# Miniprotein binders against q9f7q9: the designs that were tried, part 15

Target 1, 364 residues: q9f7q9
Amino acid sequence: MSKKIYIGAMTGTSHDAIDISFLSIGTKIHLEYFHSIKFPKSLRLKVKKLIENNESSLSDLGTINKEIGFLFSKSINEAIGFSKIKKSSIECVAISGQTIRHEINKRFPFSMQIGDPNIVAKETGLLVVSDFRNMHIALGGEGAPLVPEFHNQLFYKARNPRIILNIGGISNYSFVKNRNDIWGTDVGPGNAILDAYCSDFLQIPFDKNGAIAAKGKVDHIELGRLLQNNFFKRKCPKSTGKELFNIKILSKKFLKKKAEDILCTLVEFSAKSIINSIHKNGHNNCDIVICGGGAHNKYLVKRISEMASNDIVLSSDLGHDVFAIESMAFAWMGYKRVSNEALIVQTSSKNVKGLLGSITKSKL
Key: E = the ipSAE of ESMFold2; O = the ipSAE of OpenDDE; V2 = 0.75 times the mean of E and O plus 0.25 times the DockQ between their complexes.

## First folded at step 8 (miniprotein)

Design d5 (at its last look DockQ between E and O 0.75; V2 from the best seeds 0.00; counts 0 for: pae E 3.3 > 1.5)
Fold by ESMFold2, look of step 8:
Structure d5 (fold): chain B 364 residues (1-364), chain A 81 residues (1-81)
Amino acid sequence: as target 1 above (364 residues)
Amino acid sequence: MGDKSIKVTFETDDKKTLFEIYWEVFMLAEEMGYDIIVIIDGNELVVYVEAPSEEELEKFAKELEEIAKKLGAKVEVKVEE
């Protein structure tokens, strides 16, 4: 065997799929195979309830944790089968799990991902790397975003700073300027509240191209209230999750308005959250590369472009494997972990280094 | 009612086009409520989909062919496995 394969499997906060990337890593990082499977509807509903409800039974949590573990396992095994890559070529599979809580700004910060790595290790027969976020937190980081170092790896260009903006359920960006150091932060909602509104109130999965939103008028009172969330006042780096940005933050009076006005206001909320963060951090003098599911919301991208002082570049115009970047990042972090190479952890003070990811094996 | 399946293969040497096909395919599947598998291997993007009827699969295949036409990619449709 002259080539070693590293698998990254993740669920996003937007796409509602399990994305699986197979990397070979040598002089260059190479995407060998990409496999994406839509997240089953019944499990999406169970996960949505866990995220949005304040309480759930421990038995339900335990069961869903196993169901997600089996889902990852089935998806990975299918991907291996279609790829015709032998298990002997695969060094590890890194899994994101499915985030259900991300609570950092508190005395005992934590992040909770479900998808039992023991199930994945047993069902795939592979070495599994998981739980990257909690070591990140233990080392003084935010646990999210995890992608900034991988963004550096892919997008760094000397004397050419660049913003890599990922519009998922939660939006995040990396400021790519220094080859050997990182900067990144979560910024606020992306698609999370938009998609939840469409699902819960319109019985559609999302507002295609933002067409409904484009017909509406902004409710400036509700927008103002939403933008006063304490998350936006925190210094970077900061992180958040769908448990903070979901349908429950919308007032009952606002929810009685026309769908187009609600979606228009939520697009403004996401766009303003993003641009305000970029401006507050002094990152106005470089291109913004937009990636993630939100890049397909044409109205959202239009509003970002109209508010930005930066030039906007869509990831589709760059010819990179930008559709796979997040799952590739997990594969790459798995590679780093099994190679015993530290990752950079951004903190509120100084960046530190640490070994991220827990290793699980079912066999010697 | 037994499940039917199709395999649709898009081919292009342009990564921008491949990315656009990926998102168009997932948007279509999300809108129509289909569970799909998307595979990207080199210059090819392959979609596998199962549906309750041949009529639904033909409708989906036609939409996928329109995506290929719109984006200038080669497409091949096989209505069985």
Scores: ipSAE 0.420, ipTM 0.799, lowest interface PAE 3.3, mean pLDDT 87
Fold by OpenDDE base, look of step 8:
Structure d5 (fold): chain B 364 residues (1-364), chain A 81 residues (1-81)
Amino acid sequence: as target 1 above (364 residues)
Amino acid sequence: MGDKSIKVTFETDDKKTLFEIYWEVFMLAEEMGYDIIVIIDGNELVVYVEAPSEEELEKFAKELEEIAKKLGAKVEVKVEE
């Protein structure tokens, strides 16, 4: 029998790419193929503006939802073409969509991902799984993180409790102690504020290896202020987004400092947010496996390592690409959905089981 | 992709090295502002790059060859029209 393939396609990581993972799922989860495409600059700027303004016309919102749907379709079809994988072997494609808003602290909590799954289903001719976050919210969750059960499946090691730390624009971690107990939370900022400062003030995409930050000094006044954010007072599990952790939270007085001191303070803010979350949850003294684009910020990783009492490894040291993990999680969630297998998801009270993701098909 | 691109194929027996190459390539393309496609298939990493000029493509190809040399991977560069 040909291997069944499950695609996961993701946007909105720490790097401006569309990541596409092809998984085979048997006794082991195996990445068969990975394809990454740079997110088109023009459309990236439209999305950035939409997120930052929190407003759009209905016409513009409708249009960009279609544009992102076509972008996913094109990227997935291109990835299939390069993979030499027969389309008949592909059971589904799971899409993250592009997150444009995430509001959970309201009477009507929601998470908004754009990218029309109907376009993706039509143009690829595949079964599409989408809208995972809003089902998590409907089940009493916060719509993030979605990855904890996947992290348990991928990283479980008997008698070796692990923290799987994803450093994206936002940092999240999963605590992987056993196969049955899933636990994960967003912890605070990842790279989002760092990269925004580099883009907006230094005209560079990011601080490569954290080399600028490594020369700076921490502003303890600003760091102390940033750590007073009400998000950190909330109980875990909890979610957040770039709408809470962006450049606008920085003080005007702080933004007048040297770039090195600003970046150093922002690295310290991300690192302390992670460590404080681990300690607050009693998950200290466990191996930390780092993934996501933040894994390549050597200074951020160093600061986490210096604050942690634990061994730190990259997911790449375990044979898993630091960038593929999130798109792999979507592929796996796609598998679970089409197999009619419930995910274990966290709520404010207890873990619950539910089917996550809407199915869209253009043909039988 | 536009009318001219380069295809760069990296080969290594170490998957860790492939992921390191992917990152170095992605960072370089972000620094240069180029559009890229990066493919990982088995022990191969394939990069397609678009740049504004042939001279910039050649310069980028040389940087990729240096990455390959630094990380101990084989590299092949082809111009695709």
Scores: ipSAE 0.433, ipTM 0.789, lowest interface PAE 0.8, mean pLDDT 90
ESMFold2 (binder alone), look of step 8: mean pLDDT 77; pTM 0.714

Design d6 (at its last look DockQ between E and O 0.87; V2 from the best seeds 0.00; counts 0 for: pae E 3.4 > 1.5)
Fold by OpenDDE base, look of step 8:
Structure d6 (fold): chain B 364 residues (1-364), chain A 81 residues (1-81)
Amino acid sequence: as target 1 above (364 residues)
Amino acid sequence: MGDKSIKVTFETDDKKTLMEIYWEVWYLAEEMGYEVILIIDGNELVVYVTAPSEEELEKFAKELEEIAKKLGAKVEVKVEE
């Protein structure tokens, strides 16, 4: 029998790409194929503007939702073409969509992802699974993180508790101690502010290996101010987004410092946010497995390692490509949904079971 | 003038090296403003690059060969017609 394939397609928060994982799910979870495509600059700028302004016309919002739907469709069809995987072996495509707003601390909590699943279903001719976050919210969750159960399935090791630390634009971690107890939280900034500073002020894509930051000195005044953010006072599990952790939170006085000192301070802010969260939750003295785009920042990884009393490895050292973990999680959530298997998700009170994701089909 | 494309294949037995190549290629493509597709299949990284000119593609290919040499990976460059 041909392997059943589940696709996960994600717009990453750590870099401006569409990441597409092809997952086989049997006795083991296996990444059969990975495809990353650069997010078109024009559409990236429209999305950035939409997120930063929190304002759009209904016409513009409707249009960009279609544009992102076509972008996902094109990228998925292209990835299928390059993979040499037979389309008949693909059971579903799970899509993240593009997050444009995440508002949880309101009377009507919501998370808004754009990218029309109807276009994706029509253009790919595949079953599409979408809108995971709003079902998590409906179940009493915060719509993030969605990955804790997947991290448990992928990284569980008997008698070896692990932190699975995803460093995206926002950092999150899962505590993987046993198969049935799932736990995860957003912790604070990942690389989003670092990359935004590099783009907006240095005209470079990112600080390669954190090499600029590694030459700098920490501004303890700014770092202390940043760590006073009300988000850090909230109980875990909790979610956040780029709406809270972006370049606009930086002081005008701080932005006048040397680039190396700015980047060094921002690395320290991400690293301390992670370590403080681990300590606050009592998840010390276990292995830290790092994944996500921030894993390539050698200086950030070093600072986490120096602050942690724990062994640190990359997910690649465990045979899992650091950049594929999030799109793999979507593929796995797609599998769970089409198999009618409930996910275990966290709420403010207890873990609950539910089906996450809406199914969209253009054909039988 | 139609956008020209090249296919560059990196091969390495080390997944860590493959990851380093991925990020170096990503950085370079973002810096140059080129369209790039990065594909991982086992121990291979396949890169498709589209650039405005053949000269720019040749320059980009040379930079990818230097990345491969620096990191100890095999590299093959093919022009896609």
Scores: ipSAE 0.570, ipTM 0.847, lowest interface PAE 0.8, mean pLDDT 91
Fold by ESMFold2, look of step 8:
Structure d6 (fold): chain B 364 residues (1-364), chain A 81 residues (1-81)
Amino acid sequence: as target 1 above (364 residues)
Amino acid sequence: MGDKSIKVTFETDDKKTLMEIYWEVWYLAEEMGYEVILIIDGNELVVYVTAPSEEELEKFAKELEEIAKKLGAKVEVKVEE
């Protein structure tokens, strides 16, 4: 059958993968296929250095931009090959790119994603939609989060406001109340610092279920210091990235503590960042739907639940895989772009509409 | 004389269990340093694993079978021909 398929390819999940969703979109949004491919270790290290270092060479940036483009291309082609979906049914592939900088609170705000869409277009032979964030910024938005309108599509329920909390490397949430408008914001770290600590200091990919963190004690002095970051003082909507929330913000004294106390404190930091934002924005009286890679850290979810005034639900309990929602959002935004349909851009004042995403083709 | 591959299929009617298996497999693959492709299709999680030797694949397959047993899912291992 002649279903129209839209691919979304996303990086930045807490498990360092390229997540790829194939959507069909008609009256209903349907996930036809989900595919997750590991980000190669050597390339992860190169990207981590670009994110965490203050200075990097332009040649390194240019080279890694190509390497990420080939990685997206290879991953997308493999996903097509393993799917039962005819390539001729695929209308576009939307790529997130890999964010390495997100600097908004300045005179000339910008967001920088690597992964050359020209490479992706050439190597896949598909129409590519990319760079959603910089048009969002140009229209007066924060460039992140991009998901609030998609969260409305999936989670809107009349007379039942919901918070959709995405725990990725950076956490964001949407307040889903109005079918025809959006509200969303980045809130702080999710798994970014936790996973970086595990990788750098423990040589493990992450703290499985938060088991190590659960054994520790919170360092309230370091926690207090971390929560003083100026990001938490900004009005919503706001956005941030791993370049702000990484290992380098941790004091040397704190890093000498037991691993369980470090991880326990970092879980508390993520949980308080999330819940403090929800409370400060007056969104206490509705359910929290948790999605994103961080949803599988049982200890983090437990701490969020214990701090919350809200009931907690996993997105899987509502029929949506916790890991697929972000890549589905990119597929959906690709669909909107190739259909010439505007997306809603939240600003500090009035929300506006605009066409997000640049189109790249290798052939005429 | 090149790398070897296996296909491992987990099946369960419990979506929560399937998600837990996904994270267990991901963690194990990263810890052991193997390349994996994870595919979720309905009640199935399909894992393709590539390693340089049959002995390494067998070790990994045994770990995946332990995950299935621990979490209560059916598991099937096929050598890729």
Scores: ipSAE 0.422, ipTM 0.788, lowest interface PAE 3.4, mean pLDDT 87
ESMFold2 (binder alone), look of step 8: mean pLDDT 78; pTM 0.723

## First folded at step 9 (miniprotein)

Design e1 (at its last look DockQ between E and O 0.50; V2 from the best seeds 0.00; counts 0 for: pae E 2.3 > 1.5, pTM E .746 < .8)
Fold by ESMFold2, look of step 9:
Structure e1 (fold): chain B 364 residues (1-364), chain A 81 residues (1-81)
Amino acid sequence: as target 1 above (364 residues)
Amino acid sequence: MKSIKVTFETDDKKTLFEIYWEVWELAEEMGYDVTVIVIIDGNELVVYVEAPSEEEAEKFAKELEEIAKKLGAKVEVKVEE
């Protein structure tokens, strides 16, 4: 019997890409193939308008939902072709879709991802698992992050609790201690404000290795003001996005300072946000495994390491496929769903279990 | 449109991770209105570049060859249409 393959396809958090992972799952989880495709610019612009506009036509929403469905389908079929993995070996494909709204703190919380799973099922001929976030929300969770249980699968070690710190636009971490339970939260900015400042004021996409920041001096007044944000006072689990951590939170006087000092202060803001959260949650006595795009900002990692009471390692030093972790998580969640195995949902009270993901098939 | 296939090969997964991030940073820095495809299988990383001109495709391929040299990886470049 050939091994069973589970595909996870998602829009990336550190790149404008669709990341596609093929997993085999037995005693251990093995990444068989990884495929990453840049999100087409014209369609990315349409999605950007949906996200940024307060109002959009239902016709535009419906049309773009189909276009994203076809994009996922074409990407998955292309990945299957290049992988040379037999399609008959593929048990399911789990898709993240493209998030356009995530509204939790309200009477009827919801998360909206576009990318029609019916299109994906029809065009790939595969069983599709989708819409993981809304069942997470229905069970009392935040709908994000979804990765903490998968972090347990990859990083759990008996009598060795670990922090898995992902530094993307927003930073988040999982506290990996218990094989059968989870803990995770967003903690604050990662690269979001840094990259926005570089783009808007320096006309460069980002500060490579934090080289500009490394030349600057911290503005402790502005740093103190930034750390007073109400998000840092909220109880975990919590989630946030670039709508909270963007250029608009910076004072006008601060923005007139030297670029080096601005970026230096923003690196310190991200680093302190992370370390203060770890300390506040009582997670000081374990390793921190750093992953995500921010792991490649040398200066940011240096500042985190200097502030931490914890030992710091890069996830690449542990040999894990760090570029694929999130798409692997979707493949794994697809596996769980088609196996009728519950996932753990972290809530503000007790953690619960539930079947995450909707199944869509085009044929028997 | 011109397609270029660049294949990196290394016997070390840490180097493969570094190539992955360097490739994406380069694509971002170049600012091309193109699709970049990254395929990773085992100890290989494959980049497909769809560029609007042969000159742009060759420029990108040359930068990818420099990444391979910097990181000690084998590289093969093929022009596809």
Scores: ipSAE 0.536, ipTM 0.829, lowest interface PAE 2.3, mean pLDDT 85
Fold by OpenDDE base, look of step 9:
Structure e1 (fold): chain B 364 residues (1-364), chain A 81 residues (1-81)
Amino acid sequence: as target 1 above (364 residues)
Amino acid sequence: MKSIKVTFETDDKKTLFEIYWEVWELAEEMGYDVTVIVIIDGNELVVYVEAPSEEEAEKFAKELEEIAKKLGAKVEVKVEE
């Protein structure tokens, strides 16, 4: 029998990419193929404007939703072409869409992902699974993080509790101790503010290895102010987005400092946010496995290591690429949905179970 | 614009993902549009990059050869018209 393939496609939170994972799922989860495509700069700028400024017409929002749908379709079809995998072996495509809002502290909580699944279903001719976050919210969750159960499936080791720390644009971690118990939370900023500062003020995409930050000094006044954000006062599990942690939260006085001092302070802000969350939740005595694009910021990893009392490893040291894990999680969630298998949803009270994701089909 | 296809081969999956990162980082630094493909069962990584000129394409190809040498991978570079 041909292997059943499940595709997960996402817009990267840690780097400017569309990441596409092809999974075979049997007794083990196996990454068969990975494809990463640069996100088009013109469309990235439109998305950035939506996230940071909250400015769009209904017509512009509708148009961008279609443009992102076509981008996913193109990228998935290209990935299928290069993989040499027969389309008949592909059971579904799970898409993240592009997150533009994540507002859970309202009377009507919501998470908004754009990228029309109807376009993706029509252009690929595949079954599409989408809109995972809003079902997670409807079941009493916060719509994030979605990965803790997948992290448990991938990283569980008997008698060895682990933190799976994803450093994306936002940092999140999963506590993997028991096979049947899942726990995860967003913790605060990842690399999004760092990369935004580099792009907007230094005209470079990122601080390579954190080398500029490593020369700087911490502004303890600004760091103290940033750590007073109301998000950090909320009980875990909790979620956030880039709309809360972006360049606009920085003070005008701080932005007049040397670039090295700014980047050093921002690395310290991400590192302290992570460590403070781990300590606050009582998870400070277990291995830390780092994944996501922030894992390649050597200075950020060093600062986390210096603040942590625990051994730190990269997910790559465990045979799992730091970039593929999030798109793999979507592929796995796609599998769960088409198999009619419920996922665990963390709520403010008791964990519940439900089917996550909407199914879109253009044909039988 | 010239398209470059670079193929890396290595027996170590970890090395493939290290190459992926180094290539991605280099492409971002250069401002190129890049597609990186990792074929797990084939132990191959294929890079497609669009360079603005032939000179920039050759420069990028040389940098990729240095990455391959540094990480102990085989590399094949093809400039596609």
Scores: ipSAE 0.464, ipTM 0.791, lowest interface PAE 1.5, mean pLDDT 89
ESMFold2 (binder alone), look of step 9: mean pLDDT 74; pTM 0.673

Design e2 (at its last look DockQ between E and O 0.81; V2 from the best seeds 0.00; counts 0 for: pae E 3.6 > 1.5, pTM E .699 < .8)
Fold by ESMFold2, look of step 9:
Structure e2 (fold): chain B 364 residues (1-364), chain A 82 residues (1-82)
Amino acid sequence: as target 1 above (364 residues)
Amino acid sequence: MSIKVTFETDDKKTLFEIYWEVWELAEEMGYDVTVIIIVEGDKLVLYVEVEAPSEEELEKFAKELEEIAKKLGAKVEVKVEE
């Protein structure tokens, strides 16, 4: 009766890391081991430039695709070594890859992740499950968020609907009401623009607790302009990425202002984006459970709480494995794929079911 | 040069706060970290490996981690490796 282990490895949404979760799955989902490794700074900068500039030679793109594949492989192998979990107990490793483009509202929608699964399969010797987003899109979905069904698995409570708000680089939420059906959407920016401003203009990784932002004054003109983005006018479900919400959307005049005012305005932008979406969808009469890296920006959480008509709860107060939720979701989706079990795909009309994830093996 | 630091608590909320403070400290100081979380019986153990360019920087980081443990009421053990 060996315990079967499913690995999920992803680029973290709460800090710049590769997050790796090892799950056992029976009647309950159990986190056996969690491993988090800092994303190498030089490679992170290459990825950031690629996303923001939307330009690269094909050769450079091919090279960085391999570099990310080796990064995932090294991180997974290190995690296996430290875990004391027998490699023979591991059924698969599911990888997120690194998203560099997510373009849905167009004639030929697509999502592009780098991190070559062939490298991961070769270097780990494990069955790899990857590319969940493009089958999601092919079935009529948005390709993101992928977490709503996993949020249902973790957070469903009868007669107690909940919003699970994940504040990562991009914010998304799930409306958890029915055990066997899902609802979820991307919302807009979370901490992506905040952290990019800190890194690019202040030479610090982030604004701890929003302390700088808390001293500033909102630029209501720039805030109004930012909230006019067509993404906010789309009906849900919808999806977006850092290619839309980055430093380039900020006006040159705004960027000349004091750092305090810039960060204050960007916090307000993220908070308004979130609360406006919840209200527009009629999800006002339930608790909001906040998770993800943005949950630790105390000023951002304060602004959300002050705008909300909902009660706000941090996921840490509920005792969940808050640091691991998204990597656990990938492990769980890997489990579903190798078990030949369908996932629910939310579409603009009816939800459908499909097999998500491509399987890659180097041997056997 | 690296140090290995172990935090022990029986409370997931406390473990979560340690996890975030460790990552924030590492980002602020510019150090590479590896974070591992293990369940040992009724205890949650957070294991941190930190790499820094000098012994002085490792000692500075270790002192900050001990202050985090004191503030949050967790057990901490620091081991210098290499």
Scores: ipSAE 0.391, ipTM 0.768, lowest interface PAE 3.6, mean pLDDT 86
Fold by OpenDDE base, look of step 9:
Structure e2 (fold): chain B 364 residues (1-364), chain A 82 residues (1-82)
Amino acid sequence: as target 1 above (364 residues)
Amino acid sequence: MSIKVTFETDDKKTLFEIYWEVWELAEEMGYDVTVIIIVEGDKLVLYVEVEAPSEEELEKFAKELEEIAKKLGAKVEVKVEE
């Protein structure tokens, strides 16, 4: 029998890409194929403007939703072409869409992902699963993180509790101690402010290995101010977005410092946010597995290691690519949805179960 | 102009390290890049397709990819696509 394939496609990672994972799911989860494509600069700038400035007409929002739908469609069809996997073996495509808002501290909490699943379903000819976050919210969750149950499936080791720390634009972690108990939270900034500073002020995409930051000195005044953000006072589990943790939160006085001191302070802000969250939740006595694009900032990883009490490894040391894990999680959530298997939703009171994601089909 | 580069290794860790080094290099140079990883049993292959503004910049990028392969102990094949 041909292997059943589940595709996960996502945007909004730390490395301006659309990531596409092809999973076979049996007794084990296996990554059969991974495809990463650079996010088009023109469209990236439009998305950045939506996130940071809140400036769009309804017409512009409608247009960009279609443009992102076509981007997903193109990228998925290209990935299928390169993989040589038959479309008849593909059970579904799960898409993240592009997050442009994540507002959970309102009377009507919502998370907005753009990228029209109807375009993706029509252009690929595949069943599309989308809109995971809004069902998570409807079930009493915060719409993030979505990955903790997948992290349990992928990283569970008997008698060895682990933190799976994803350092993207925002950092999140899952506490993996038991197969049947899931726990995860967003913790604060990842690399989004670092990369935004490099792009906007240094005309470089990122600080390679954190080498510039490693030469700097911490501005303890600005660090202290940043750590007073009301997000850090909220109880875990909790969620956040790039709209809360972006370049605009930095003081004008701080932005006049040397680049090395700015980047050093921002690395320290991400590292302390992570460690403070781990400590606050009582999870400080277990191994830390790092994934996401921030795993390659050697100085950030070093600062986390120096503040942590336990060993730190990269997910790559465990045979899992640091970039593929999030798109793999979407592929697995797609599998769960088409199989009519409920996911665990963390709520402020008691965990619940429900089907996550909307199904879109253009044909039988 | 584009190049298609194929890396081969038997070690998953090496394959993912190549992926990262290639991605970083493409971002540093400001090139559009497609990186493809195939993980089928013992077959570990990474394909890179890059668009550069000139043939000279493609040759420079190809040399950097060969140095990455050499540094990490992987086999590399470079094909220029017209």
Scores: ipSAE 0.231, ipTM 0.670, lowest interface PAE 2.3, mean pLDDT 88
ESMFold2 (binder alone), look of step 9: mean pLDDT 76; pTM 0.686

